# Ledger of designs, part 22: VH-VL binders against LIM domain-containing protein F (limF)

Target 1, 197 residues: LIM domain-containing protein F (limF), of Dictyostelium discoideum (Social amoeba) (q86i44)
Amino acid sequence: MSGQNILKCKKCQLEITNKIITNHNSDTFHEQCFVCKLCSTPISDPYFTDKETGDFYCAKCEVIRNDQSKPLRESLGFCSLCYKYFRQNEDILTIDLERYHIGCLKCTICKKGINNEKYYREKMTSKLSNYCCEDCFEKVDKCNGCNSMTLGQTLLAMGKNYHANCFKCFKCSEIIKPNSPYSINKQTNTPSCQKCN
Key: E = the ipSAE of ESMFold2; O = the ipSAE of OpenDDE; V2 = 0.75 times the mean of E and O plus 0.25 times the DockQ between their complexes.

## First folded at step 13 (VH-VL; framework fv_pozelimab)

Design b05 (from x04 with heavy chain T35H; at its last look DockQ between E and O 0.29; V2 from the best seeds 0.00; counts 0 for: pae E 11.8 > 2)
Fold by ESMFold2, look of step 13:
Structure b05 (fold): chain C 197 residues (1-197), chain A 118 residues (1-118), chain B 107 residues (1-107)
Amino acid sequence: as target 1 above (197 residues)
Amino acid sequence: QVQLQESGPGLVKPSETLSLTCTVSGGSIDDYYWHWIRQPPGKGLEWIGRIYYSGSTNYNPSLKSRATISVDTSKNQFSLKLSSVTAADTAVYYCARADYLGYYFDYWGQGTLVTVSS
Amino acid sequence: AIQMTQSPSSLSASVGDRVTITCRASQGIDNDLGWYQQKPGKAPKLLIYAASTLQSGVPSRFAGRGSGTDFTLTISSLQPEDFATYYCLQDYDYPLTFGQGTKVEIK
């Protein structure tokens, strides 16, 4: 016996012509149709299905999705990192008008959560910053020009660490690039660029 | 496999401070909420409070600020102090874990009975 | 504080019986409701979270239903190991509050 079976995706009901994904009930899916709607990871047991949309959610993202659907918490706002609504009386970390769960924003070095009273920030762009807890800050080198932490690219000059844009000629205040020669005034312990020496 | 174990004195005199420590093994105290729950003999469960591993706390108002929960991440432990105890504070005390996004206590200590008696 | 009321306070049942326990919240709590089982001398054990989701390793004879204010725990065919006290817990808002418990005894 034989027959041509058009293999159809259970989610979208369209023909499967490429890779076939099968769950433990022998249902078949396109590879792109059997992923978590929220995080896009491939689905494995246990998983959840939205009855109205047919979308799939992994166990972790189902918790997040249910939290975001809770109407009584909406006025409290949500975390800018995990997008879950805040609970009543929850401690909220506010940085540059953005709000976070205390546990969501983490030290760049040790990956522990940032405390509102004990953190250090190195702003990289308007949207990107490094953060450092107090314990890790005690161990990190500081820029000798601006006295901020040096988690990014650094320059060693005069035996000290600098941000690349913080090592400047004392006379003209222009940046002394890493490969540019400079002079040191021994009486003032200050650098001078080649133009000003 | 995470395990929680309560420790502390089983007998406390009235007006003194009850002190308990929960030791976490088989896992890290980091990135979790740590709770204290108690149960008077023959009675139901009462939530005392919780601490997030970074130090943030919340307490049951019914304990009138007598409760203090602290964490020592270097020892993988958290603690409860309950001041000015009376016979009404006689209970089995449990420690328990929840994650920062979770809504459930997935691991519990075995419980320790604390009796308040003169 | 959100009050959680369980019914009944106790019941007697035989092995194989269907058992239903109810829990009512004093306000809407969405699905932030857990069910816990406690045997004498033991710590509570999580059975169900988010009102209806079984914890890993919990037998399928346990089922949770409900949302908002009214919730149920059903044991479809009671086993000897199921004689215990059952508690609901709301995790919607602080302070976290348990129901007063339902003791399921051998008839």
Scores: ipSAE 0.000, ipTM 0.475, lowest interface PAE 11.8, mean pLDDT 81
Fold by OpenDDE, look of step 13:
Structure b05 (fold): chain C 197 residues (1-197), chain A 118 residues (1-118), chain B 107 residues (1-107)
Amino acid sequence: as target 1 above (197 residues)
Amino acid sequence: QVQLQESGPGLVKPSETLSLTCTVSGGSIDDYYWHWIRQPPGKGLEWIGRIYYSGSTNYNPSLKSRATISVDTSKNQFSLKLSSVTAADTAVYYCARADYLGYYFDYWGQGTLVTVSS
Amino acid sequence: AIQMTQSPSSLSASVGDRVTITCRASQGIDNDLGWYQQKPGKAPKLLIYAASTLQSGVPSRFAGRGSGTDFTLTISSLQPEDFATYYCLQDYDYPLTFGQGTKVEIK
């Protein structure tokens, strides 16, 4: 009897019998348990966990919490990554219209802080960008579709890495979605969508 | 476990430059603020300044004109130079680590006594 | 610079006593206050940060309270190892500033 590893919710400690939500730590949750404590909205990245209570907070509510925790301070804005409000004389990195604590923005590869003008940015479809320092840039694999660095999640096809939106049908140029059927031309080593097969 | 260790001369002559180095072991110097704090014998604590591993510094205004903090990431070290020392600079000097948000000092060196005397 | 004033400068207590130390800031510092313990010949040790958050490994008999300008450190039941000098530290703004310290001595 293959001992069905009963998945338990990390929050309520009860068995999960329906949809399983898995966080970055590989912890599993009920869908109804992985919600923001303040607004009760389902949690999406980025989210924050209260270290004392274990409660989850969405980014919006985290900003609110941080503001409330500093009632005597004039708001100087908040970090786009950790959503904590800036202190007076705090070191801030500004990239485009976003501001960061100098310790918050890190290279995706080596985890060193991005603190100078020599960095590379991977624009993802998500509001979250990945950054790469100059030292790591040359070592980072490039997307076979757009020839830009791949820092985040990639699709591996035909032995090459692709951004999700860069894996396209060679014939019609439409994006081939993950888990969608496609064929490979053995001569050109290019993918074709099901419609073009 | 992260450890900090101060090193340098225990005796400095008046008008000379005090030089100390803090060596960090058991962890990377990256992603932290590194601080110097001193304590004159039998007195309280005084914050001298801090450096981020990237080189950003902030100093106590009382010492700003004389204090220089530097970091060497390759050696996992950061240093303090205090110029034009007087007897008032006699103290135990501590190096300490704070998280990248600078909220608290979670690790300290054991401290090193520097005496300014002719 | 923000001035931190501790009271008392020293106190005598016995094992098992409840001890309270206060720290007052010259201006509002929200909850940006830490408490440190220092024993003779040793570096300070972090006890509490963010006014009320207990550092990992610190006994629960230590408690920090307060916000704005008035803060307290309480030791609910003083133990032999608690005889030391305690300092508050504000990290609301630079320069960082310590209180004068409170020496807790054996009665």
Scores: ipSAE 0.282, ipTM 0.709, lowest interface PAE 1.9, mean pLDDT 89
ESMFold2 (binder alone), look of step 13: mean pLDDT 92; pTM 0.946

Design b06 (from u02 with light chain G34N; at its last look DockQ between E and O 0.10; V2 from the best seeds 0.00; counts 0 for: pae O 10.8 > 2, placed apart)
Fold by ESMFold2, look of step 13:
Structure b06 (fold): chain C 197 residues (1-197), chain A 123 residues (1-123), chain B 107 residues (1-107)
Amino acid sequence: as target 1 above (197 residues)
Amino acid sequence: QVQLQESGPGLVKPSETLSLTCTVSGGSIDDYYWTWIRQPPGKGLEWIGYIYYSGSTNYNPSLKSRATISVDTSKNQFSLKLSSVTAADTAVYYCARGYYDSSGYYPDAFDIWGQGTLVTVSS
Amino acid sequence: AIQMTQSPSSLSASVGDRVTITCRASQGIDNDLNWYQQKPGKAPKLLIYAASTLQSGVPSRFAGRGSGTDFTLTISSLQPEDFATYYCLQDYDYPLTFGQGTKVEIK
């Protein structure tokens, strides 16, 4: 039994039914609408707003825009890797909220260009990832916890490779830290933390 | 070391399709932008379009309705088809590769060209 | 589309002369300009990219300058092999467009 006011995104004017993003002026936005116009990354303080268009720019892209901005560049944006503008009618690779020239993002192993069709990603941080093409994925070591590639930080446990966060107690699914004690069930060859022994 | 060579018929009838192939030797077609450019006899150069080896294309709007560029990475080749040709399509056709260096990304600085092939549109 | 206008359309020069060719874009194109040399019956040859960067193997007598809308190619001491037609190309945006050419002739 509640009365409701409709919350609308300041950017697109459509109702917000999911996660609400609020800026310093208490304006509300969809998560996908409160992103940098040029690099598409989520906006955080400090950020800038174009007074004429209402578009948002992160601090890095505001510096780039002021040095490289032309009417065409404002409508097309920059590659997140090389920071060169996108051109008319070219295909753009989008991964999460980041945009790239088709050939700029490379397989970590063979250095050939990555596209949307067949690639594998190992996210190392919020801003850093390894990528692998299908051919190289077939040849790279995989995590024995998740079966994804292990190009970054890995843990050797029970004679096998794991991502640091993929070596988990079989019973409780809690992460077993490096050098932490654990038991092995010899019948199933599965690890258990000390609390589940 | 890297060499490009155009091949295809030198004579094409009006309203038919012009088909050319560029063969890459001394290097791999992988990971480059591959471009077609033409030059009518005694005139200047016109960019037709490109293909990135994985299939992404872009075309001159003046030719987009008639031009198709494709790549066959297993044969180290890329091709141009231009449909519904007229006498205005008579030209020397070149294939070309974009350039990279340690300081930048220059897919449209054409450092390697084929020798060119004259295609005449005549009945 | 961005139009590229070259000046002059042709010129006559002697071996040893300093030659300057101008290319003007119809809008700002930063430094996204390439220069090509083409001899009769041959494919174009890249001389300069990014307005001023000399391609490997190109003699140092060739120099490119400019940014924005106005660009020049200079040959500091013309040699017999430099008699050719020269084209600028903007690679700022698609479609890519060439200038109309500048023919450099002997005498």
Scores: ipSAE 0.247, ipTM 0.667, lowest interface PAE 3.9, mean pLDDT 83
Fold by OpenDDE, look of step 13:
Structure b06 (fold): chain C 197 residues (1-197), chain A 123 residues (1-123), chain B 107 residues (1-107)
Amino acid sequence: as target 1 above (197 residues)
Amino acid sequence: QVQLQESGPGLVKPSETLSLTCTVSGGSIDDYYWTWIRQPPGKGLEWIGYIYYSGSTNYNPSLKSRATISVDTSKNQFSLKLSSVTAADTAVYYCARGYYDSSGYYPDAFDIWGQGTLVTVSS
Amino acid sequence: AIQMTQSPSSLSASVGDRVTITCRASQGIDNDLNWYQQKPGKAPKLLIYAASTLQSGVPSRFAGRGSGTDFTLTISSLQPEDFATYYCLQDYDYPLTFGQGTKVEIK
């Protein structure tokens, strides 16, 4: 019943009595334990774990580590996704001045690596992008607002999918926020915000 | 304990495609370099290539045109395809797990190996 | 590709002997060298990584040394279970390349 499962920190193995941090592996940590080993900054995505020591490293420090590890090696740069340095004979994909290992980027639909230049991109508001391979593109729903593919989070309204920023009032063109009240014109099947009703 | 197991046909005809699968058990496929290595009978070891858990691949240039490595995270497996095989491709094929040592900043050491599977190319 | 040359290709030794195997790289590879042990019909086993770091569970009689181009694996006192083929591997640059192997046989 009230068997309060004592949560223990995966790093220090002590009980967590305050704020609990949970990582992608469902491991629990003290807030002060889930920090970068190098810069002591709280960890955020993406981060890297030393498999031997269990230490965490932020993306920036991981790049620094990679640079320091091979001082005699000419750096070819690093992947913007996995933050590993490029090595000889690795295939590289360049997208908008960012470089990736081929395969690092994944199709949002089938989770296969993007391995060629035949891909589609959904731009998100947070500088993040979702990618879709050519095989999945035709199967992806389109936004009723902009008619582009919907890979990320969408709003369902009037039986149609919308990007968050694409669901707009027909009268004033303002974005209708998720969970905000709106009316539907039955004749035109268009939404109107509360102000325009 | 993490274990690797190779599976696939032990016999392949010349000009056909060799297909092998490595099944990972006892642990996640995440955050490792999953590697294929082969050894012809009575000979040394040859690195074929790897796939990182993120999907990045790298191949031996000697095999790049024929080799394809893929990963299926849902099945905790990664695979090797080698096209247009000849008798020279007869070997024991190993899958292995590679990891980076953050303390030493070394990219690859193969700490866990499958038992290996013999693939013979013969008509 | 970086070439790895092992010496000797084979050697005969007795239990209790000190055995030294050398691996030479065609160019500088810092300390990006691994040592593996392989017994007949078995997969290779990691012994040493980063040129001198002993893999967990490996007996202390095994030691790796070297940096740059010249590396050595030493078995301080050869045991019966140590008769095998040993390989060095460079992971400095791709493609990864193995030495040709050194077979340690019973004298």
Scores: ipSAE 0.007, ipTM 0.551, lowest interface PAE 10.8, mean pLDDT 86
ESMFold2 (binder alone), look of step 13: mean pLDDT 92; pTM 0.947

## First folded at step 15 (VH-VL; framework fv_pozelimab)

Design c01 (from b01 with heavy chain D102E; at its last look DockQ between E and O 0.33; V2 from the best seeds 0.00; counts 0 for: pae E 7.9 > 2)
Fold by ESMFold2, look of step 15:
Structure c01 (fold): chain C 197 residues (1-197), chain A 118 residues (1-118), chain B 107 residues (1-107)
Amino acid sequence: as target 1 above (197 residues)
Amino acid sequence: QVQLQESGPGLVKPSETLSLTCTVSGGSIDDYYWTWIRQPPGKGLEWIGRIYYSGSTNYNPSLKSRATISVDTSKNQFSLKLSSVTAADTAVYYCARADYLEYYFDYWGQGTLVTVSS
Amino acid sequence: AIQMTQSPSSLSASVGDRVTITCRASQGIDNDLGWYQQKPGKAPKLLIYAASTLQSGVPSRFAGRGSGTDFTLTISSLQPEDFATYYCLQDYDYPLTFGQGTKVEIK
């Protein structure tokens, strides 16, 4: 009735005896076989497969792969957001040594393109930063914990605006998460987590 | 509806400066590439250059020493100045909007003829 | 600069004919090519961008083909309103350059 089932890697067709990686179609792979061909990072959705070779490409490297036939333009580099090659003499927005088309990064508030020399940045730990043009910066609220601008999602606490990671217990400096109970010292107007009162 | 309209003198003397303005209505100049393209009578199209709202420009090298494109975001306008004109600069001048990435021109002004004549 | 050469410079055809216009680039330009239609006294109108992508509102009888250096615009069944001059444009690199144009005349 049932046959012997040996897990085989869909990419290389060899038995999987170690860690098993599974995609959204329930295909199984070796860890080293389910990586982007160009950058070797682990594959996650969305991804692309070359029908001729079976190689996988992450979304970023698929853009690069499709542009590989442009040798002169290729030498000028590509945008770190859209991964399309730059044209000659193109004005380029540079942030932390990363290069972008003018217009690929948008002001979080008004959605117009961010230009070189005229922007403000709110860094995030695991994502691209939020950006703010000069005009919108004059209108932005400040975090009451760190006194820096707030562009992303914020916490309203004690009637004041905070970054999610800037609302901290006065006594132990631990982040007070949303929906976590806390006490207020009315003499100092400072919050304390439940452990510290 | 985005609309572009060229304006400026139709007759310019040789050696003088040609000056044109494109007024953008039904949309904001705060994105896109804003472009000048010209067409001598009975001839083909020539890209002059483009500007981004931030003031960033790129010009056809054949005109780079004589052409200046500028933008006034408060008036929702951009302009072309072409210095030291000759009869070879007689053309219909178009302003156009381009997507900054794919660079296709989806909206054009109707064009204005500029004649360079003594 | 990248030179764009169109052929033929003009052609005459009847309503219902299939016509093909060719554009050749002096170097590889990938698919960074657009096709524009211009009627007398009017500004050019975008037909096709990225070599083969039909602009919204453009009839399906227009089709673009090609990559690299050789590109074609085909009108599968010529209509009276298709009398115009057609231009290709490369947007691979600055300066942007147009072909010299192809005038299509209805017999």
Scores: ipSAE 0.013, ipTM 0.538, lowest interface PAE 7.9, mean pLDDT 82
Fold by OpenDDE, look of step 15:
Structure c01 (fold): chain C 197 residues (1-197), chain A 118 residues (1-118), chain B 107 residues (1-107)
Amino acid sequence: as target 1 above (197 residues)
Amino acid sequence: QVQLQESGPGLVKPSETLSLTCTVSGGSIDDYYWTWIRQPPGKGLEWIGRIYYSGSTNYNPSLKSRATISVDTSKNQFSLKLSSVTAADTAVYYCARADYLEYYFDYWGQGTLVTVSS
Amino acid sequence: AIQMTQSPSSLSASVGDRVTITCRASQGIDNDLGWYQQKPGKAPKLLIYAASTLQSGVPSRFAGRGSGTDFTLTISSLQPEDFATYYCLQDYDYPLTFGQGTKVEIK
C-alpha cells in the first residue's frame, strides 16, 4: 500500500493541499508558486528558472530581463531557447529555422550539444521539444503507443513506456491518465479504461 | 570543485613555439568556453583566445596568426600553442573557464610564467 | 577592438573608505562588463558580471553599476583584504578586452 505520499511544493517546500501543478520534470507546485516572477502569470512552457534564486520566468519576461537597451544585439537576434541576445560574431546554430547558442541545444540523453544535421526531435508541446543526437538515438527507448522515441517524462504501464498521451484505451481510444484505473486483456495484452471494463 | 592547472615549459627560445596545457579537474570540460589569458610582468591582462569543447575557436586578432588552441575532451585538457615567440611574449599565462552564455571567467588556473630568452 | 579605459590608474585609500573605480568603453557594450580583483602573484578573481551581478561568495560591499559606455565599481567600506588591482572586462564583442587596471593601495 503506497503510503500517502505527501506532495510538497518544489518551490516553497510546503505541503500542497489544494490544486497541484506538475511541470514536465514531474515536480509539484502550488498554483501560486508556479508563476512568473515578473508578471505573476501562471507558467507555461517554455519557462526559465533563475539558478540562484529559483524564481521562474515566462518566455516573454525572460526576453525583457535580457533586454537592457541593446540595439545592436537586438538586431543580431536572440536564442530560441534561452532568449538571450547573440553577441556579434558569436557562434550560433541554426536548426529548423531557429537560432541557438552552440551550447543551448543539447541532447536529452548525453547532454552534449547538437551541432550537426543529424538529430531527432520529440515534440512535447507547441513550444517545447526534446532533442536527441544520432549517437544516442538507437539507445533511446521507444513509446509502445506511437513507436517514437521517449526522451521526456514517460508512463510505465504493462511493463512498457508510453508518452503520457499515448497510453490509450484499446476499446474507446481515450487517454488513460496516470494513476487512473484500467484493466488488461490477458489475451491481447491491451489496456481498457474503467468505462470500458 | 572545478580546478584548472597550467603546465608547460617556463623557458622558450626566441622564434620557437610556446606550448602550454591546461588540465581541468573536478568537472567536465564539456559545455564551457575554455580560455587563455596572459599577463606580462607588471602589466595588464590580455585575452588570447578561447575554445568550446566542440572545437570552435576565437582568437585575439593580435595573436591570430600565431596562436592555436586545441581541446582534448578525453583527457579533460585544452592547450595553447604560440609560434614565433619573442621577448614580448614573456608573461604569466592563465587558463580560465567561461560560461558559453555569460562569458565571465569563474575559475582560473594559478598561472604559469613563460619567459622567452635566448 | 573595443578599448576599455579605467580611471584612476591607481589610488590610495584607508580602511573604511568608500572607493569608486570607473571603466569607460570606446563604444556601447550594453551590460556586458565584468569586474575582477587580482592580488600580487595570484590569478584574477571574478567579482561582478553583467555589469551589476555580484558573483557568489563576493562580499556585498562590492557593487557594480552602469550600462552602455560608463561603468563603476564601488567598494562601500574598504577592507584590508581589498587592497589589490582591479580590472574591468568587456565581453560584448571579440576580442574580449580588459581595462588597464586600477591599483588600490593603502594610504
Scores: ipSAE 0.326, ipTM 0.708, lowest interface PAE 1.5, mean pLDDT 88
ESMFold2 (binder alone), look of step 15: mean pLDDT 92; pTM 0.944

Design c02 (from b01 with heavy chain L101M; at its last look DockQ between E and O 0.29; V2 from the best seeds 0.00; counts 0 for: pae O 6.1 > 2)
Fold by ESMFold2, look of step 15:
Structure c02 (fold): chain C 197 residues (1-197), chain A 118 residues (1-118), chain B 107 residues (1-107)
Amino acid sequence: as target 1 above (197 residues)
Amino acid sequence: QVQLQESGPGLVKPSETLSLTCTVSGGSIDDYYWTWIRQPPGKGLEWIGRIYYSGSTNYNPSLKSRATISVDTSKNQFSLKLSSVTAADTAVYYCARADYMDYYFDYWGQGTLVTVSS
Amino acid sequence: AIQMTQSPSSLSASVGDRVTITCRASQGIDNDLGWYQQKPGKAPKLLIYAASTLQSGVPSRFAGRGSGTDFTLTISSLQPEDFATYYCLQDYDYPLTFGQGTKVEIK
């Protein structure tokens, strides 16, 4: 009645007794109720709501949900990049244990679809990679530490190109930063950091 | 924007090989499915097969493996060879483009009539 | 192969008529169906894809409906330029297959 305030989750209508999550409309939710239905990530703008179920979807998963006009495809799985269901007997590219439509994963340089036979990857962050087909890889500078392409930030050390994180002390395997001094063992042609020299 | 044009001999003798080329302009052949479709005079449409630029193909089983589709990325062209032709292969031959996910054909060539006759 | 059966094979209609063409698939194909218009001596033209999505530049008098096995193309008010042959195409599975066509003629 009057005088009591009970915080209720907008999604499930049950009392909130623990951590309270608030959206931009000042609606309140349980932490577990304000997540994407498909990928379980915490919701941030933009997001979408199914009016019938009250479920939330992040922008990426809303694209997947829109493909629900193809229910026979659900058992066929979906592309790890575009999150659309595969069609029956479709060409599937499998790269690093992930499945893609044949043309969804593209060479960073020439924009042609990556094929299964030979490709090269430069990991930029936990969520971003550059890919390179064999023909373009032959034309691009390579890291002398990992033999992957060096399209981003590089350093020149011992007359060779390296990613910043790929130039390491031979003795201790610590990264030798771009401005740090190092020594060279002339017999083995290997670098040593200050601590190991 | 994108344009497709079929070319090749309009008359082919029975038992010989029909050979057609589709030239793509205003866009690159390095994506999409590139498709051959035919239509006998006064009759309906028949899908022959398609190719992805990397060489992946799929063919209509009704052509009993007589059809071969190939791509030449340096010339921005793809081609059809249909071996051991008969009068039943007389048709207008179209080339067409579709996305590798969606199979609606948004660009078509004008079509070229190939007659199989002595 | 998935057989696509169109009905009728031909029809006669007057300008302003509502025309409905039916396409039936021999198995479920979700909404993987397109409609194409072809005029004599010309290549087919895409009208509708994904059963009901109107292609850019196609007049709104064209409408596609259906899912699963039964599909229709409706022209709500037939215009002189709509006299043509219409084909459905399934893109659910290989080989891709067209219906046999429906010729829409002037009465």
Scores: ipSAE 0.365, ipTM 0.704, lowest interface PAE 3.3, mean pLDDT 85
Fold by OpenDDE, look of step 15:
Structure c02 (fold): chain C 197 residues (1-197), chain A 118 residues (1-118), chain B 107 residues (1-107)
Amino acid sequence: as target 1 above (197 residues)
Amino acid sequence: QVQLQESGPGLVKPSETLSLTCTVSGGSIDDYYWTWIRQPPGKGLEWIGRIYYSGSTNYNPSLKSRATISVDTSKNQFSLKLSSVTAADTAVYYCARADYMDYYFDYWGQGTLVTVSS
Amino acid sequence: AIQMTQSPSSLSASVGDRVTITCRASQGIDNDLGWYQQKPGKAPKLLIYAASTLQSGVPSRFAGRGSGTDFTLTISSLQPEDFATYYCLQDYDYPLTFGQGTKVEIK
C-alpha cells in the first residue's frame, strides 16, 4: 500500500515541502502559488479563479478584469459575487439586498441556481456566504454548536459536526481549534479545552 | 464533448407555427443560456432569443410577439416556437450555447433549414 | 437595438496577406464584442470574445482589438482555410445583434 501521502500544490502540481496553504475546498497550495495573478497579493476571501487558466484573482483585481469602465459599471450596477457589470435589460436576482447574475448564486449542495425567495444562508465571513435552496435544506447536516446548517468545512468532534468557530470549551467558551487537545466530560458529553482540564 | 442537434420539420405552411427542438448531449443543460439564431439564405445572422435553464427568457423585439422558447431539463432539450410564419421566416435555424456571464456562443448545432411555403 | 456595421462587406486577398476587418457599434459597448467565422454550409465558429480574448483552439494569427465603438479583427497571415465570412456580435445589450458580415474571398 503506497504509504506516503505526498501533498501536492493544486496550482503547480509540485510537492509542497514548506508552508501549506489550504483553501475552502481543502485544496493545498504553495504559499507563492496562492496569490493574485495581477497584484501578487496573497489570496484572501473572496477570490476568483479563471476558468481557463486556473489563475487566482483577488476581489479588487477581479473587478478590474471584469469591467475597466468604472462609470459604466456603476451606472448599470454589478454582480455582488463576480463584480461584472449588468448588461442592459439583463435578468438579475436580488437576495439579501445584493444583486446577482442569475447564474452566480448557487445552492452549495445541489449546485443549482437559487432563483426563488426561499433560501438559507450560512455566513462564513463578512464577505462570503454559502447558500442552500429549500429542497436541500432538510438534507443538510446541522452544526451541533449553533444548530445552523453546515455547508462549508466542518469539524468532526465527538461524533458530531461543528462549524470551526462553534466547537468551544464548555467551561471557558473559548474556541477549540482543530487538532487541539481537549477532554470530554463523560457525564455531560461536553468538551473542555486543555486549560480547563 | 458537448453537442447540439436541431430537429423539426423542414417545411412549414404560411400562418402556421414553426417548431424546433435542440437536443444537448455530452453535458448538462444547467448554467448556460441556450440560444436560437437564424440565417436566411444568403443573408446574415439574426439572434432570436435565449433561455436559461431556470426558465428565464429574452427575445428579440422583432420576434417577441411570435417567438416562444422553452426548456426541458429532464430531456436535456430546449425548443423554439415561432407562430404566424411567412416566407420571411425561411432560414437555417441554429441552436447554440452561451455562457451566462459572456454571451459568446462556444457550441453550435449544425443548423436546420426551415422553408415556409404553401 | 444596437447596430453593428462591418467594413468591408467583402474583400479579396491572397494566402499570406494581412487582413483587417472592422466593426463599428452605433453606441458604446465596452468590450462586449465577439468575432465568428462561418464557412459555407456550416455553423459559425467562435474566434474571439470580450473583444480581444482568443477562443481556445483558435490559431494565434487571429487577433481582436478595440473597445467602445470601434473594433478590429486581424488575420496576420491568411491561410487557405481562412476564406470564409466573418461576423461581429455585440452582447452589451438586448437584443444581441450581429454585423452584416464580411466575406473574405480568394484573389
Scores: ipSAE 0.019, ipTM 0.587, lowest interface PAE 6.1, mean pLDDT 86
ESMFold2 (binder alone), look of step 15: mean pLDDT 93; pTM 0.947

